# Designs tried in a protein design chat: VHH binders against Glutathione S-transferase TCHQD (TCHQD). Part 31

Target 1, 266 residues: Glutathione S-transferase TCHQD (TCHQD), of Arabidopsis thaliana (Mouse-ear cress) (o80662)
Amino acid sequence: MQLYHHPYSIDSQRVRLALEEKGIDYTSYHVNPITGKHMDPSFFRMNPNAKLPVFRNGSHIILDTIEIIEYLERIAEVSSGIEDATFNREVVEWMRKIREWESKLFTLAHIPDNRRLYVSKFLRMVVIARMAESPDLASAYHRKLREAYDTEDKLKDPGALRRSKDHLLRLLDEVETKLEGTTYLAGNEFSMADVMLIPVLARLSLLDLEEEYISSRKNLAEYWALVRRRPSYKKVIGRYFNGWRKYATLVKTWMFVRVRSLLRKY
Short names: E, the ipSAE of ESMFold2; O, the ipSAE of OpenDDE; V2, 0.75 times the mean of E and O plus 0.25 times the DockQ between their complexes.

## First folded at step 20 (VHH; framework vhh_7nfr_2)

Design t5 (from m1 with K107T; at its last look DockQ between E and O 0.91; V2 from the best seeds 0.84)
Fold by OpenDDE, look of step 20:
Parts: C-alpha cells; sequence; structure tokens
Structure t5 (fold): chain B 266 residues (1-266), chain A 123 residues (1-123)
C-alpha cells in the first residue's frame, strides 16, 4: 500500500491518522503541493484533480479522503475478523459535516499577501510549463489554472471569507455542544470522526488561532488536549508542528520556490 | 428532503440499449455512494450496480457484468445506468437507491429510494 501525501495537507493528515490508528503499514511518498510536485505529468495522469492524498493498493487507486478511510476500515475488519462497532452512521455523518468546511480559503486568507501571491504566481508558471511539456494533459491543466484564478477572486471577496469563517464557527459550536455529553465526537470511543476533526484543530493551532477558536470553548479545549496525547497525533502531526519544527519545512519550501523562480526553472 | 427521481425507462427489443438517469436533490450528492436496484414481476428486489461517492469505484451483479455501466455526474447531481445488450430477463422496475456511506466496500445499506422507472425488454 502506498500513500502520496504531504505532512501539511489536512486530508493527508486525516488518512495518516487513520492508518496509524488502525495499525496499517504503508509506504510513504511526500508530494509537496507548494513546490508544484503534484503537477508532474506522471502524478497528474493518475490524479488529474491534483489533490492530496492519493492512496494506492495494487491496482486500486483511491483519490477521495473519506473513501480511503472507509477502505482502511474495511481492511481492518477483514484482517481482524471483527466488525468495528465504532464505524456507524453517526461517525459517517460527522465525517461528512466536518468535510463540508473547506479549509483552503481560510488558510490562504491568513497567509501574508506577499508570500501567498508569490507562491500562487509560481504555481501558475509551473502549470504552464507542464502544459507545454504534456499537450495531452492541456485541458486538465487549464482547469487547474482556472481554479487558481477563482481562488484568488474569492480571497478578494470579503463575503466569501466571512462565509468560510462563519461555517467554521458553526462547526466548532456544534462540536462543543456534542462534547458536553461525550468524550469524543461520536461517543466515548475514538472514531474516524475524530480523525477528520483533529487536522482542522491542528491547522488552527498552526495559524496561531488556537486561543481564538479552541481555547475559547471549554469542551473543545479539553478534547484538543486529549487527542494531542495520542501516539498517532504525535507521529503524524506533532513531529511537524511542535515548536520550531513547524518553521523548518516552511522555510525550506519557501527557499526552494524562490530559487526556482529566480532561475525560471519551473 | 431527500429526493431521487428515475427516468429513461421504456420498451426495447432484445439486444437493444437504454440509458437510465436518476436526478438527486435535497442532499450533498457527491457525499454518498449510489446504487441501482431492480425488481422483476413476481420477484424480490435485486441489487444491480453501485458506485462510490467520487465515482472511482464501481461494482456489478454477475447478471449484468459486461453489459451495464454505472456512472455519475456530481456537478449535475445525476446517477446513470447505461444498459447494453438487453435481455428479456432484464425486464423490471429499476430503482435508484442511496447508501449512507461514501464507498461500496460493504454490502449496500439503502436509506433512500426513488419511485422507479419501468424497463421492458420484449420482441
Amino acid sequence: as target 1 above (266 residues)
Amino acid sequence: QVQLQESGGGLVQPGGSLRLSCAASGFTFSSYAMNWVRQAPGEGREWVSSISSSGGTTYYADSVKGRFTIARDNVKNTLYLLMDSLKSDDTAVYYCARDWRYSNYWTPEFDSWGQGTQVTVSS
């Protein structure tokens, strides 16, 4: 089994958490979307949407995050001979609800404009270069370019930004209410609902918004403290986000992008 | 409210082709695995085909493998069933059915049904 992912990708974190929680071994491949690696023709042919993560088991390729998680649940059931009682309708409903909030716009809105625009321009140049190299993929690359411009337009729309924020607030309030009665989202046992939520909270922490969005909610704060103690969290997210480490990958990536831009090597 | 509406059924000769459609509304279509189920006269309901939420994974009953193709358009919120090389035994009411999960890695569990569309294969 192979996973193409990036440590800073929310959906990648979700799948990795699921893998760790289920004790499933996999081969890890890092694909950095900021440097444009996900736009390489070989990868792009397999995944024209250029979204991470990509999960592969032999000839079976899964591109959807929740489908991957369900696949992993099924593997675990078959291997153990025991049906996982925690994977029920309530769990899936929470997974669906959490996924409805798109983190991309919110994240980009909290990145300094100069850096954001620089990376955006770089990625557009990468796509253009790849398009020239692989004309057979031109239509799909054009779609990615359009998406990039649409994203920029949304970032300039205060209404769009407010809607994204409000959506997050509603989600967190619902979570807060739920956690009044249960230790975890779908009950007193850890489930894949939690796997979906944890990377969202980690993102808020990464953006230095923990005080505003997490600490201000009593039950959520306790929940956040609890889930961060899990070995899966430490391995998947903690090792990258804790302390000074969160800057290491970002700085390296930034320098790489700058050098390539300066050299016009896309 | 969840709504599923089938269309495209009709009378066709053996060896002919039909394309069924199911229009979905009242829910996030792209977040659910979808299925086709049929019921012949005097018989119980028979599972025909399933497709994952993203459309990346499909399954077929042995009776229709190689002849039927399930597809979906998540932008149009529509499920399709392309039926080729139709046989008299394919005569049935065809239903669109929603699974509460994203994938089809388990036995389908249906939580919503359409009204069905009649398919009749006769010379």
Scores: ipSAE 0.893, ipTM 0.949, lowest interface PAE 0.5, mean pLDDT 94
Fold by ESMFold2, look of step 20:
Structure t5 (fold): chain B 266 residues (1-266), chain A 123 residues (1-123)
Amino acid sequence: as target 1 above (266 residues)
Amino acid sequence: QVQLQESGGGLVQPGGSLRLSCAASGFTFSSYAMNWVRQAPGEGREWVSSISSSGGTTYYADSVKGRFTIARDNVKNTLYLLMDSLKSDDTAVYYCARDWRYSNYWTPEFDSWGQGTQVTVSS
C-alpha cells in the first residue's frame, strides 16, 4: 500500500490517521504542493486533479479521501472477519458534514496577501512551464491554471470569506454540543468521524487560532487535549508540528520558491 | 428533499443500445455512491451496477458485465447507464438508488430511490 501525501495537508492527515488507527502498514511518499512538486508530469499522470493524498494498493488507485477511509474500513473488516461497529451511518454523516467546510479558502485568508500572492504567482508559472514541456498533458494543466485564478477571485469576495468562517463556527458549535454527551464525536469510542475532525483542529492550531476557535469552547478544548494524546496523532501530526520540523519545512519551501522565481527556473 | 428522476427508457430491438439518465437534486450528489437496480415483470428487484461517489470504482452484476457501463457527471448531478447488446431478459423497470456511503465496497444499502424508467427489449 502506498500513500502520496504531505504532512501538512488536511486530507493527507485524515488518511494517515485512519491508517495508523487501524494498524495498516503503508509506504509514505512526500509531495510538497507549495513547491509545485504535485504538478510534475509523472505524478500528474497518476493524479490528474493534482490533489493530495493519493492512495494506491497494487493497480487500484483511490483519490477521494473518504473513499480511501471506507476502503480501509472494508479491508480491515475482511482481514479480521469482524464487522466494525464503530463504522455506521452516524459516522459517515459526520464525515460528510465536516468535509463540507472549505478549508483552503479559510487557510489562504489567514496568510498575508503579499506572501500568498508571491507563492500563487510562482505556482502559476510552474503550471505554464509544465504545459510547454508536456503537450500531451496541456489541457489538464490548463484546468489547474483556471482553478488557481478562480481561487484568487474567491479571495477577493468578502462574502465568500465570511460564509467560510460562519460555516466553521456553526460546525464547531455543533461539535461542542455533541461532545456534552459523548467522549468522541460519534459516541464514546474513537471513530472515523474523529479522524475527519482532528486535522481541522490541527489546522486551527497551525494558524495560531486555537484560542479563538477551540479554547473558547469547553467541551471542544477538552476533546482537543484528549485526542492529542493518541499515538496516531503524535505520529501523524504532532511530530510535524513541533518547532524544528515546522521551521525547517518553512525555510526550505520559501528558499526553493524565492530562488526558483529569481532564476526564472520553474 | 432527495429527488431522483430517471429517463431514457423505451422500446428497443434485441442487440440494440439505450442510455438511461438519472437527475439528482436535494442533496450533495458527489458525496454518495449511486446504483442502478432493475425489476423485471413478476420478479424482485435486482441490483445491476454501482459507482463510487467520485466515479473511481464501478461494479456490475454478472448478468450485465461487458454490456452495461455505469457513469456519473458530478457537475451536472446526473447518473448514467449505457446499455449495449440488449437482450429480452433485460426488460425491466430501471431505478437509480442512493447508498448512504461514499464508496461501493460493501453490498449496497439504499436510502433513496427514483420512480423508475421502463426498458423493453422487443421480440
Scores: ipSAE 0.727, ipTM 0.897, lowest interface PAE 1.1, mean pLDDT 88
ESMFold2 (binder alone), look of step 20: mean pLDDT 83; pTM 0.836

Design t6 (from m1 with S54T Y102F; at its last look DockQ between E and O 0.75; V2 from the best seeds 0.78)
Fold by OpenDDE, look of step 20:
Structure t6 (fold): chain B 266 residues (1-266), chain A 123 residues (1-123)
Amino acid sequence: as target 1 above (266 residues)
Amino acid sequence: QVQLQESGGGLVQPGGSLRLSCAASGFTFSSYAMNWVRQAPGEGREWVSSISSTGGTTYYADSVKGRFTIARDNVKNTLYLLMDSLKSDDTAVYYCARDWRFSNYWKPEFDSWGQGTQVTVSS
């Protein structure tokens, strides 16, 4: 089994957490979306949406995060000898709810404009370069370019930004309410619902928004403290986000993008 | 309210082709695995085909493998069933059915149904 992912990708974190929690071994491949590696023709042919993560088990390729998680659940069930196991309805409902909030716009809105715009321009240049190299993929690359421009338009729309924030607030309030009665999101046991939520909280922490969004909610704060103690969290997220480490990958990535831009090597 | 509406059924000769559609509304279509189920006269309901939420994974009953193709358009909130090389035994009411999960790695569990569309294969 192979996983193409990046440590800073929320959906990648979700899948990795699931893998770790289930004790499933996999081969890890880093694909940095900021440097445009996900736009390489070989990868892009397999994944024309250019979204991470990509999970592969033999000939079976899964591109959707929740479908990957469900696949992993099924593997775990089969390996345990349970033939007619059913996935938990409440867990699936929470996963669906959490996924409804798209983190991309929110994240980009909290990145300094100069850096954000620089990376955006760089990625557009990468796509243009790849399009020239692989004309057969031109249509799909054009779609990615359009998406990039749409994203920029949304970032200039205060209403869109407010809607994204409000959506997050509603989600966190619902989570806060739920955690009044249960240790974890879908009950007193850790589940894939938590796997979906934890990377969202980690992102908020990374953006220095922990006090505003997490600490201000009593139950959520306790939950956040609890889940960060899990070995899976430490391995998947902690090792990258804790302390000075969070800057290491970012600085490296930034320097790489800057050098390539200066050299016009896309 | 969840709504599923099938269309495209009709009378066709053996060996002919037909395309069924199912229009979905009242829920996030792209977050649910979808299914086709059929019921022949005097018989029980038979599972025909399944497709994952994003369309990345498909399954077929042995009776229709190689002849039927399930597809979906998440932008149009529509499920499709392309039926080729139709046989008399394919005569049935065809139903669109929603699974509450994203994928079909388990036995299908249907929580919503359409009204069905009649398919008749006869010379």
Scores: ipSAE 0.884, ipTM 0.945, lowest interface PAE 0.5, mean pLDDT 94
Fold by ESMFold2, look of step 20:
Structure t6 (fold): chain B 266 residues (1-266), chain A 123 residues (1-123)
Amino acid sequence: as target 1 above (266 residues)
Amino acid sequence: QVQLQESGGGLVQPGGSLRLSCAASGFTFSSYAMNWVRQAPGEGREWVSSISSTGGTTYYADSVKGRFTIARDNVKNTLYLLMDSLKSDDTAVYYCARDWRFSNYWKPEFDSWGQGTQVTVSS
């Protein structure tokens, strides 16, 4: 089993948490989207949306995060002969609800404009270079270029940003209420609903927004402390949010982008 | 609030082709596995085909393999069934049905149904 992912991608974290919680072995391949590696033609042919994660089991490729999680549930069931009672309608409804929050716009709005625009220009130049090099994929690359411009336009729309924030607030309020009666999101046992939620909280922590969104909610704050003690969290998220590793990753990524931009080698 | 509206049924000769459509509204279509189910006169409902939320995985009942193709358009929120080489045994009301899951790796379990569209194959 192979997973192409990045440790700071929300959906990558979701799939990796699911793998770890189910004890499923996999081979990890890091693909850094800020350096444009996800736009390399070989990866793009396998994944024309250029989104992470990409899950592969033999010739079977799955590109959707929740379809990957359900595949993992099915594999575990047939392997053990035991149906996972914690995977039910309530869990899937929580997964659907949590997925509907658009995290990309929210995240980008918290990055300084000069850094964001520099990386955005770099990535657009990478896409343009790939279109010239791979004419058979040109329409798919052109779609990615249009998406990049559309995202920049949305970042200038304060209504879109406010709707994303308001959606998150409503989601977290609903979670807060649910956790009054249960230890975990879909009951007193850890489930794939928690796998979907934990990376949202980790993103808020990464953006230094814990106090505003998490600590302000008593039940959510206790939940956040509880789930961070899980071995799966420590391996998938905690390891990469350590200050030295985070710093090293940021320096390497920025130097790569800076050097490639100066040399015009996209 | 969930709405599933089938169309494209009709009368066709044996060996003919027909394309069914199912327009979906009132829910996030791309977050659900979808199915076609049929019911012949005087018989129970028979599962025909399923497609995962992204369209990446499709399954067919043995009775229709090689003759029917399921597809979906998540931009237009529409499910399709292309039926080729139709036989009199294919005569039934065809229903569009939603599974509560994203994928179709399990036996389908349906939480919403369309009104149905009649397909009649007769000489």
Scores: ipSAE 0.707, ipTM 0.882, lowest interface PAE 1.1, mean pLDDT 88
ESMFold2 (binder alone), look of step 20: mean pLDDT 82; pTM 0.829

## First folded at step 21 (VHH; framework vhh_7nfr_2)

Design u1 (from m1 with K107Y; at its last look DockQ between E and O 0.88; V2 from the best seeds 0.00; counts 0 for: grease 24.7 > 24.2)
Fold by ESMFold2, look of step 21:
Structure u1 (fold): chain B 266 residues (1-266), chain A 123 residues (1-123)
Amino acid sequence: as target 1 above (266 residues)
Amino acid sequence: QVQLQESGGGLVQPGGSLRLSCAASGFTFSSYAMNWVRQAPGEGREWVSSISSSGGTTYYADSVKGRFTIARDNVKNTLYLLMDSLKSDDTAVYYCARDWRYSNYWYPEFDSWGQGTQVTVSS
């Protein structure tokens, strides 16, 4: 079983948490989306949307995060012969609700404009180079280029940013209320609903927004402390948030982008 | 409110082709596995085909394998069933049905239905 992902991708973290919680072995391949490696033609043929993560089991390739999680639930059930009672309608409904929040726009709005625009320009040049290099994939690359410009337009729209924040606040308020009655999001046992939520909270922590969004909510704050003690959290997220690994990743990524831009070798 | 509206049914000769459409609204279409189900006169409802939320996985009942193709367009919020090599036995009301899950790795469990579109294959 193979997973193409990056440790700081929300959806990658979701799939890795699911794999770890179920004890499923897999081969990990890191693909850094800021360096444009997810746009390389060989990866793009496997994954024409250029999104992470990409899950593979033999000839079976799954690109949707929740479809991957449901696949993992199914193979675990077949392998053990035991239905997982913690995977039910309520869990899937929570997973759907959590996914509806647009994290990309929110994240980008908290990045300094100069750095964001520099990386955005770099990635657009990568797409243009790949389109010229691989004419048989040109229409798919052109779609990615249009998506990049659409994202830039949304970042200029204060209404879109406010709606994303308001959506997150409503989601976290609903979570706060639910956690008044249960230990975990969909009940008193850990489930795939928690797998979907934990990376959202980790993103808020990464952006230094924990006080504003998490600590201000009593039940959510207790939940956040609880889930960070899980071995799956420590392996998938915790180890990548320590200062040394975080710093090394940022330096390596920034140097790569700057060198490739100066050499005009995208 | 979930709304599923089938269209494209009609009268066709054996060996003919027909394309059914199902317009979806009132929910996030791309977040649900979708199905076609049919009901012939005097029979219960028979599952025909399933497609995962992303469109990456499809399944077919044995009776339609190789003749029918399920597809979806998540931009237009539309489910399709392309029916080729139609037989008299394919005469039925065809329903668009939603599963609560994203995938179709499990037996279907439907939580929403359309009103149906009549397909008649005259012999």
Scores: ipSAE 0.721, ipTM 0.889, lowest interface PAE 1.1, mean pLDDT 88
Fold by OpenDDE, look of step 21:
Structure u1 (fold): chain B 266 residues (1-266), chain A 123 residues (1-123)
Amino acid sequence: as target 1 above (266 residues)
Amino acid sequence: QVQLQESGGGLVQPGGSLRLSCAASGFTFSSYAMNWVRQAPGEGREWVSSISSSGGTTYYADSVKGRFTIARDNVKNTLYLLMDSLKSDDTAVYYCARDWRYSNYWYPEFDSWGQGTQVTVSS
């Protein structure tokens, strides 16, 4: 089993958390979307949506995050002979609800404009270069280019940004209410619902928004403290986000993008 | 309210082709695995095909494998069943059915059904 992912990708974190919690072994491949590696023709052919993560088990390729998680649940059940009681309809409903919030726009809105625009331009240039190199994929690359421009337009729309924020607030309020009665999101046991939520909280922390969005909610704050103690969290997210480490990958990535841009090597 | 409406059924000769459609409304279509199930006269319901929420994974009953193709358009909220090389044994009412999960890695669990569309294969 192979996982193509990036440590800073929310959906990648979700899948990795699921893998760790289930004790499933996999081969890890890092694909950095900021450097445009996900646009490489070999990878793009397998994943024309250019979204991470990509999960592969032999000839079976899964591109959707929740579908991957369900697949992993099934593997675990078959291997153990024990049905996972925590993966039930309520869990799936929470997973669905959490997924409805798109984190990309929110995240980009909290990145300084100069850096955001620089990376955006770089990635567009990468896509253009790949189109020229692989004409058979030109249509799919063109779609990605259009999406990039659409994203920029949305970032210029105060209404769109506000809607994203409001959606997050409603989600967190609902979570806060739920946690009044249960230790974890879908009950008193850890489930894949938590796997979906934890990366959202981690993203807020990464963006220095923990006080505003997490600490201001009593139950959520306790929950956040609880889940960060899990070995899976420490391995999947803590390793990258704790202390000075959160800057290491970002600095490296930034330098790489700048150098390539200066050299016009896309 | 969840609504599923099948269409495209009809009378066709053996060896012919049909395309069934299922229009979905009242829920986020792209977040659910979808299925086709059929019921022949005097028989129980038989699972025909499944497709994951993203459309990336498909499954077929052995009786239709190689002849039928399941597809979906998440923008149009529509499920399709392309039926080629139809046989008399394919005569049935075909139902669109929603699974409450994103994928069908388990036995299907249907929580919503359409009204069905009649497919008759006869010479």
Scores: ipSAE 0.886, ipTM 0.946, lowest interface PAE 0.5, mean pLDDT 94
ESMFold2 (binder alone), look of step 21: mean pLDDT 82; pTM 0.833

Design u2 (from m1 with K107H; at its last look DockQ between E and O 0.89; V2 from the best seeds 0.82)
Fold by OpenDDE, look of step 21:
Structure u2 (fold): chain B 266 residues (1-266), chain A 123 residues (1-123)
Amino acid sequence: as target 1 above (266 residues)
Amino acid sequence: QVQLQESGGGLVQPGGSLRLSCAASGFTFSSYAMNWVRQAPGEGREWVSSISSSGGTTYYADSVKGRFTIARDNVKNTLYLLMDSLKSDDTAVYYCARDWRYSNYWHPEFDSWGQGTQVTVSS
């Protein structure tokens, strides 16, 4: 089993958390979307949507995050002979609800404009270059280019930004209410619903929004403290986000993008 | 309210082809695995085909494998069943059915059904 992912990708974190919680071994491949690695023709052919993560088990390729999680759940059931009681309809409903919030726009809105625009331009140039190199993929690359422009338009729309924020607030309020009665989202046991939520909270922390969005909610704050103690969190997210380490990958990535841009090597 | 509406059924000769459609509304279509199930006269319901929420994974009953193709358009909120090389045994009412999960890695669990569309294969 192979996972193509990036440590800073929310959906990648979700899948990795699921893998760790289930004790499933996999081969890890890092694909950095900021450097345009996900636009490489070989990878792009497998994943025309150019979204991370990509999970592969032999000839079976899964591109959807929740489908991957369900697949992993099924593997675990078959291997253990024990049905996971925590993976039930309520769990899936929470996963669905949490995924409805798109984190990309929110995240980009909290990145300084100069850096955001620089990376955006760089990635567009990468796509154009790849399009020229692989004409058979031209249509798919063109779609990605259009999406990039659409994203920029949304970032200029105060209404769109506000809607994203409001959606997050409603989600967190609902979570807060739920946690009044249960230790975890779908009950008193850790489930894949938590796997979906934890990366969202981690992203808020990464963006220095923990006080505003997490600490301001009593139950959520306790929940956040609880889940960060899990070995899976420490391995998947903590090792990258704790202390000075959260800057290491970002600085490296930034330097790489800057150098390539200066050299016009896309 | 969840709504599923099948269409495209009809009378066709053996060896012919049909394309069924299922229009979905009242829910986020792209977040659910979808299925086709059929019921022949005097028989129980038989699972025909499944497709994951993203469309990336498909399954077929042995009786239709190689002849039928399940597909979906998440932009149009529509499920399709392309039926080729139809046989008399394919005569049935075909139903669109929603699974409450995203994928079909388990036995299907249907929580919503359409009204069905009649497919008749006869000389």
Scores: ipSAE 0.888, ipTM 0.947, lowest interface PAE 0.5, mean pLDDT 94
Fold by ESMFold2, look of step 21:
Structure u2 (fold): chain B 266 residues (1-266), chain A 123 residues (1-123)
Amino acid sequence: as target 1 above (266 residues)
Amino acid sequence: QVQLQESGGGLVQPGGSLRLSCAASGFTFSSYAMNWVRQAPGEGREWVSSISSSGGTTYYADSVKGRFTIARDNVKNTLYLLMDSLKSDDTAVYYCARDWRYSNYWHPEFDSWGQGTQVTVSS
């Protein structure tokens, strides 16, 4: 089993949490989207949407996060011969509800404009270079350029940003209410619903928004403290959120982008 | 509320082709695995084909393999069934059906259905 991911990607964290909670062995390949590595032709042929994560088992490639999680649930059932009672309709409904929140727009709105625009320009130049190198992929690369411009348009729309924040608030209020009655999101046992939610909370922590969104909610704050003690959380998220590793990744990423831009080598 | 509306049925000769459409509304179409199910006169419902929420995985009943193609357009919220090499056995009402899951790795479990569209294959 192979996973192409980046440790700071919400969907990558979701798949890795699922793998760790189920005890499934896999080979990890890091792909840094800020440096444009997800746009390299070899990766792009496997994944024309250039989204992370990419899960591969033999010739079977799965690109959708929840389809990957359901695949992992299925193979665990087949190997054990036992139905997983913690994977049910309520869990899938929670996964769907959590997924519907647009985390990318929310995240980008909290990144300084000068850094965001510099990286955006760099990535557009990478895409243009790749289009020239790989004519058979040119239409897919062109679609990525259009997506980038559409995202910039959304970031200029105050209504879109307000709706994303309001959506998050409603989601967290619903979670807060549910946690009055259960230890975990879909019951008293950890489930894939929690796997979908934990990276959202980790993203809020990464953006220094815990007090505003998490600490203000008693049940959610207790839940957040509880789930951070899980071995899966520590390995998948906690390990990468300590300051030294985070800082080193940032420095290497910026150095790469600036040198390539200066030399006009993409 | 969930709404599924099939169209594109009709009368066709053996060996002919039809393309069915299913317009979806009232739910996030791209978050559900989708299915085609058919019911011949006087028979129970027979699963025909399924497609995962992303469109990445498809399955077909043995009776239609190689002749039918399932597809979806998550921008237009539409499910399709391209039926080629039609036989009289394919005469049925065809239903668009939603699974509560994203994937089609389990036997389908349908929670919503359309009204159906009649396909008649007649010599």
Scores: ipSAE 0.692, ipTM 0.880, lowest interface PAE 1.2, mean pLDDT 88
ESMFold2 (binder alone), look of step 21: mean pLDDT 82; pTM 0.833

